# VHH binders against E3 ubiquitin-protein ligase UPL5 (UPL5): the designs that were tried, part 9

Target 1, 342 residues: E3 ubiquitin-protein ligase UPL5 (UPL5), of Arabidopsis thaliana (Mouse-ear cress) (q9su29r532to873)
Amino acid sequence: SPEALHGGLFMEFKNEEATGPGVLREWFYLVCQEIFNPKNTLFLRSADDFRRFSPNPASKVDPLHPDFFEFTGRVIALALMHKVQVGVLFDRVFFLQLAGLKISLEDIKDTDRIMYNSCKQILEMDPEFFDSNAGLGLTFVLETEELGKRDTIELCPDGKLKAVNSKNRKQYVDLLIERRFATPILEQVKQFSRGFTDMLSHSVPPRSFFKRLYLEDLDGMLRGGENPISIDDWKAHTEYNGFKETDRQIDWFWKILKKMTEEEQRSILFFWTSNKFVPVEGFRGLSSKLYIYRLYEANDRLPLSHTCFYRLCIPRYPTITLMEQRLRLIAQDHVSSSFGKW

## First folded at step 21 (VHH)

Design f5 (from j4 with Y58E Q60E)
Fold by ESMFold2, fold request of step 22:
Structure f5 (fold): chain B 342 residues (1-342), chain A 123 residues (1-123)
Amino acid sequence: as target 1 above (342 residues)
Amino acid sequence: QVQLVETGGGLVQPGGSLRLSCAASGFTFSSHAMGWARQVPGKGLEWVSDIDSGGSTEYEDSVKGRFTISRDNAKSTVYLQMNSLKPEDTAVYYCAREIVYDSWGLRYTWDYWGQGTQVTVSS
């Protein structure tokens, strides 16, 4: 909820080096999960790509919405500086506005497929046919809904009186796109950019930063790789203490992990390292190697982890069945979750 | 307000010794495990040693036998005695507090870190 964002559950970092890397990764992930939670109405999922987020124009009903977007900009900038993948994807329209770039018809294809198809039809229709049909009855207006109220917005002076025809339909589509996708979130984009700039040095303004990227570059920086987790890559970047690579327990471990669903694998990774996502470079993109340490206690105990050092501690389990039971138990979401004294 | 302050870093020749100290405040020191980590230039963060509230110690293989961690609960201070230093030991050394991170008591992390102290081993 928005009040939880105002409350004491979130912490503004003054000196991030005083906060351990495991705690820091957890904080960024959890805070972003809350910020981008649809219940908080700050961001909306894109209609035709539910993975992606854009500012919610209706967020202005909360008088603190400028502060929320500024805070979000600060959090995203800090996550990028610390190279933490927080599991969010931005909509193309939002990305282009951060970059200060014009939104084209092709840019809205995955944001709003219905609008894309309609505008494409208008532009591609035979000019003679279009004009003989009175431009489909269109004028320079946009129909919109804000705060539950439907409204008609003129795209230019006297737009309600200006008929669309084959000579001006490009202008119509350009204005329609701007007023539908750019204008409604202009304030939220501005506040986000202020918070983002506040965390960056004076040498790189937000527009310059985003202009140098393709959207997929930003996706990799904020979400990480889209590929399924490579168990072979994981194994290649894991070292052992108290076990040899050739021990049966090590062979069992990787066999079990390979059988798990991707969600279970991510939960194990999170338990082990506080990383939910693997960088686009794979496991070599993580800050260090991973480790499996032997516990010399009872051989049926649950695994332990020391997340700052990517260390998973397991006993020398007597059977593959017991190891699998224990690993699947720690893969449950509630045991993978963490909390601190924030 | 938790604070950790490292001292005792400096320049030392190979084979030499150095003692790092970490003064802690703002929490019940005697109830927490403490540790040392280092950041070698161009490398990631590396665990060095830790000591639990009862005085039990663990060491990274490369420092075992050369480094000794200890604590003085009366002074709220953790120490790292570093003997037989090698050029590979050159790093910024950090002390940190350990906590249990999850409700099941299975995930450990270091939640507060000092500002670090530079140790340079060079002829």
Scores: ipSAE 0.500, ipTM 0.823, lowest interface PAE 1.5, mean pLDDT 83
Fold by OpenDDE, fold request of step 22:
Structure f5 (fold): chain B 342 residues (1-342), chain A 123 residues (1-123)
Amino acid sequence: as target 1 above (342 residues)
Amino acid sequence: QVQLVETGGGLVQPGGSLRLSCAASGFTFSSHAMGWARQVPGKGLEWVSDIDSGGSTEYEDSVKGRFTISRDNAKSTVYLQMNSLKPEDTAVYYCAREIVYDSWGLRYTWDYWGQGTQVTVSS
């Protein structure tokens, strides 16, 4: 069960540096943001879902690229082990490769519709018709165009001389898919897997880890739930110190949060806990309850947070307007995130 | 390298007392706030107490009046005097260094932690 997998991942990191949980959460998130930033060109957005990432085949031109993917594997493994949702989604093909699973025609349906349709036609065409038409003139080659350069890649030895027919068309399609979607990122997958494995206890091979998961499970582990943050759930898992639940300030606080955009809400959560995303289980899935503490300082002071303990310190603001102003201020990215300032 | 080493844990009867020590090295001790946290196996970390560089102290409600945090800057050591111990105080106790994340001075965390010391309160 996915739950059992989560429990198993809490295996002791060989190199558990005595780093505080708040720092770790923050670090994982920020590092992943950087790694998966399109500007770094290590990863690309998936064609079928822009929220998802796949290794950039072109990254192989960088002699240092293997190290980057190995590093990425380590970071992702650590994040998973610490149950930190870093907000990253993997491409389906990438995931399948990590799991050591074969990519099927159906797996590329949304990734490359043209190829999918072509392959489907090849496979579904009447065998006699297909053969009578010389297999549509197809041979065991893949034609690619990269950066304006056309290349012909043989899918097998002497593929240029091997005609496709009704008997070998399945093999042709399989090889085509493999060459088009698996082969280009094979090295990156290998390096990622190596890094990933290095962080896991020798008892669980990385392939085994991914093989036991559905893509949706991994999504949940890395990004959490797909649903918006529930303010009610948030409130239900928050305790108060120096405030009563019935205090005006507390009422104002939650009203303000409800009015915020999801992004602003996440920023507040990050400011508060160093978590940008909530587990699939909701706030109950976090390591502890959240706390709002009264700050006995100037009533116009900005909120403070202790991220290791999920503590938010808020002054007794005199008006909802002031509270909103202050909360929106801390929700700004430059305030809510450290960006290496620590 | 920042190092924190806790000592003083052990077995004590209810109502008894223990004094934990945390020896710090590898950083300017006097300029940092320090704190104690505890963890029960299978449960999350719980904040217990902290002391800032100026000597101001804060305590979790459950330990107020019973626990006292103090520091000796000359020895680079933070202490936790635990009196009137209860079974529910049983945990691994950690000392840690507090830092601020941002230039605004708004976000605080504990970045370095000791290995922890076991405190067991049992009759």
Scores: ipSAE 0.778, ipTM 0.925, lowest interface PAE 0.4, mean pLDDT 89

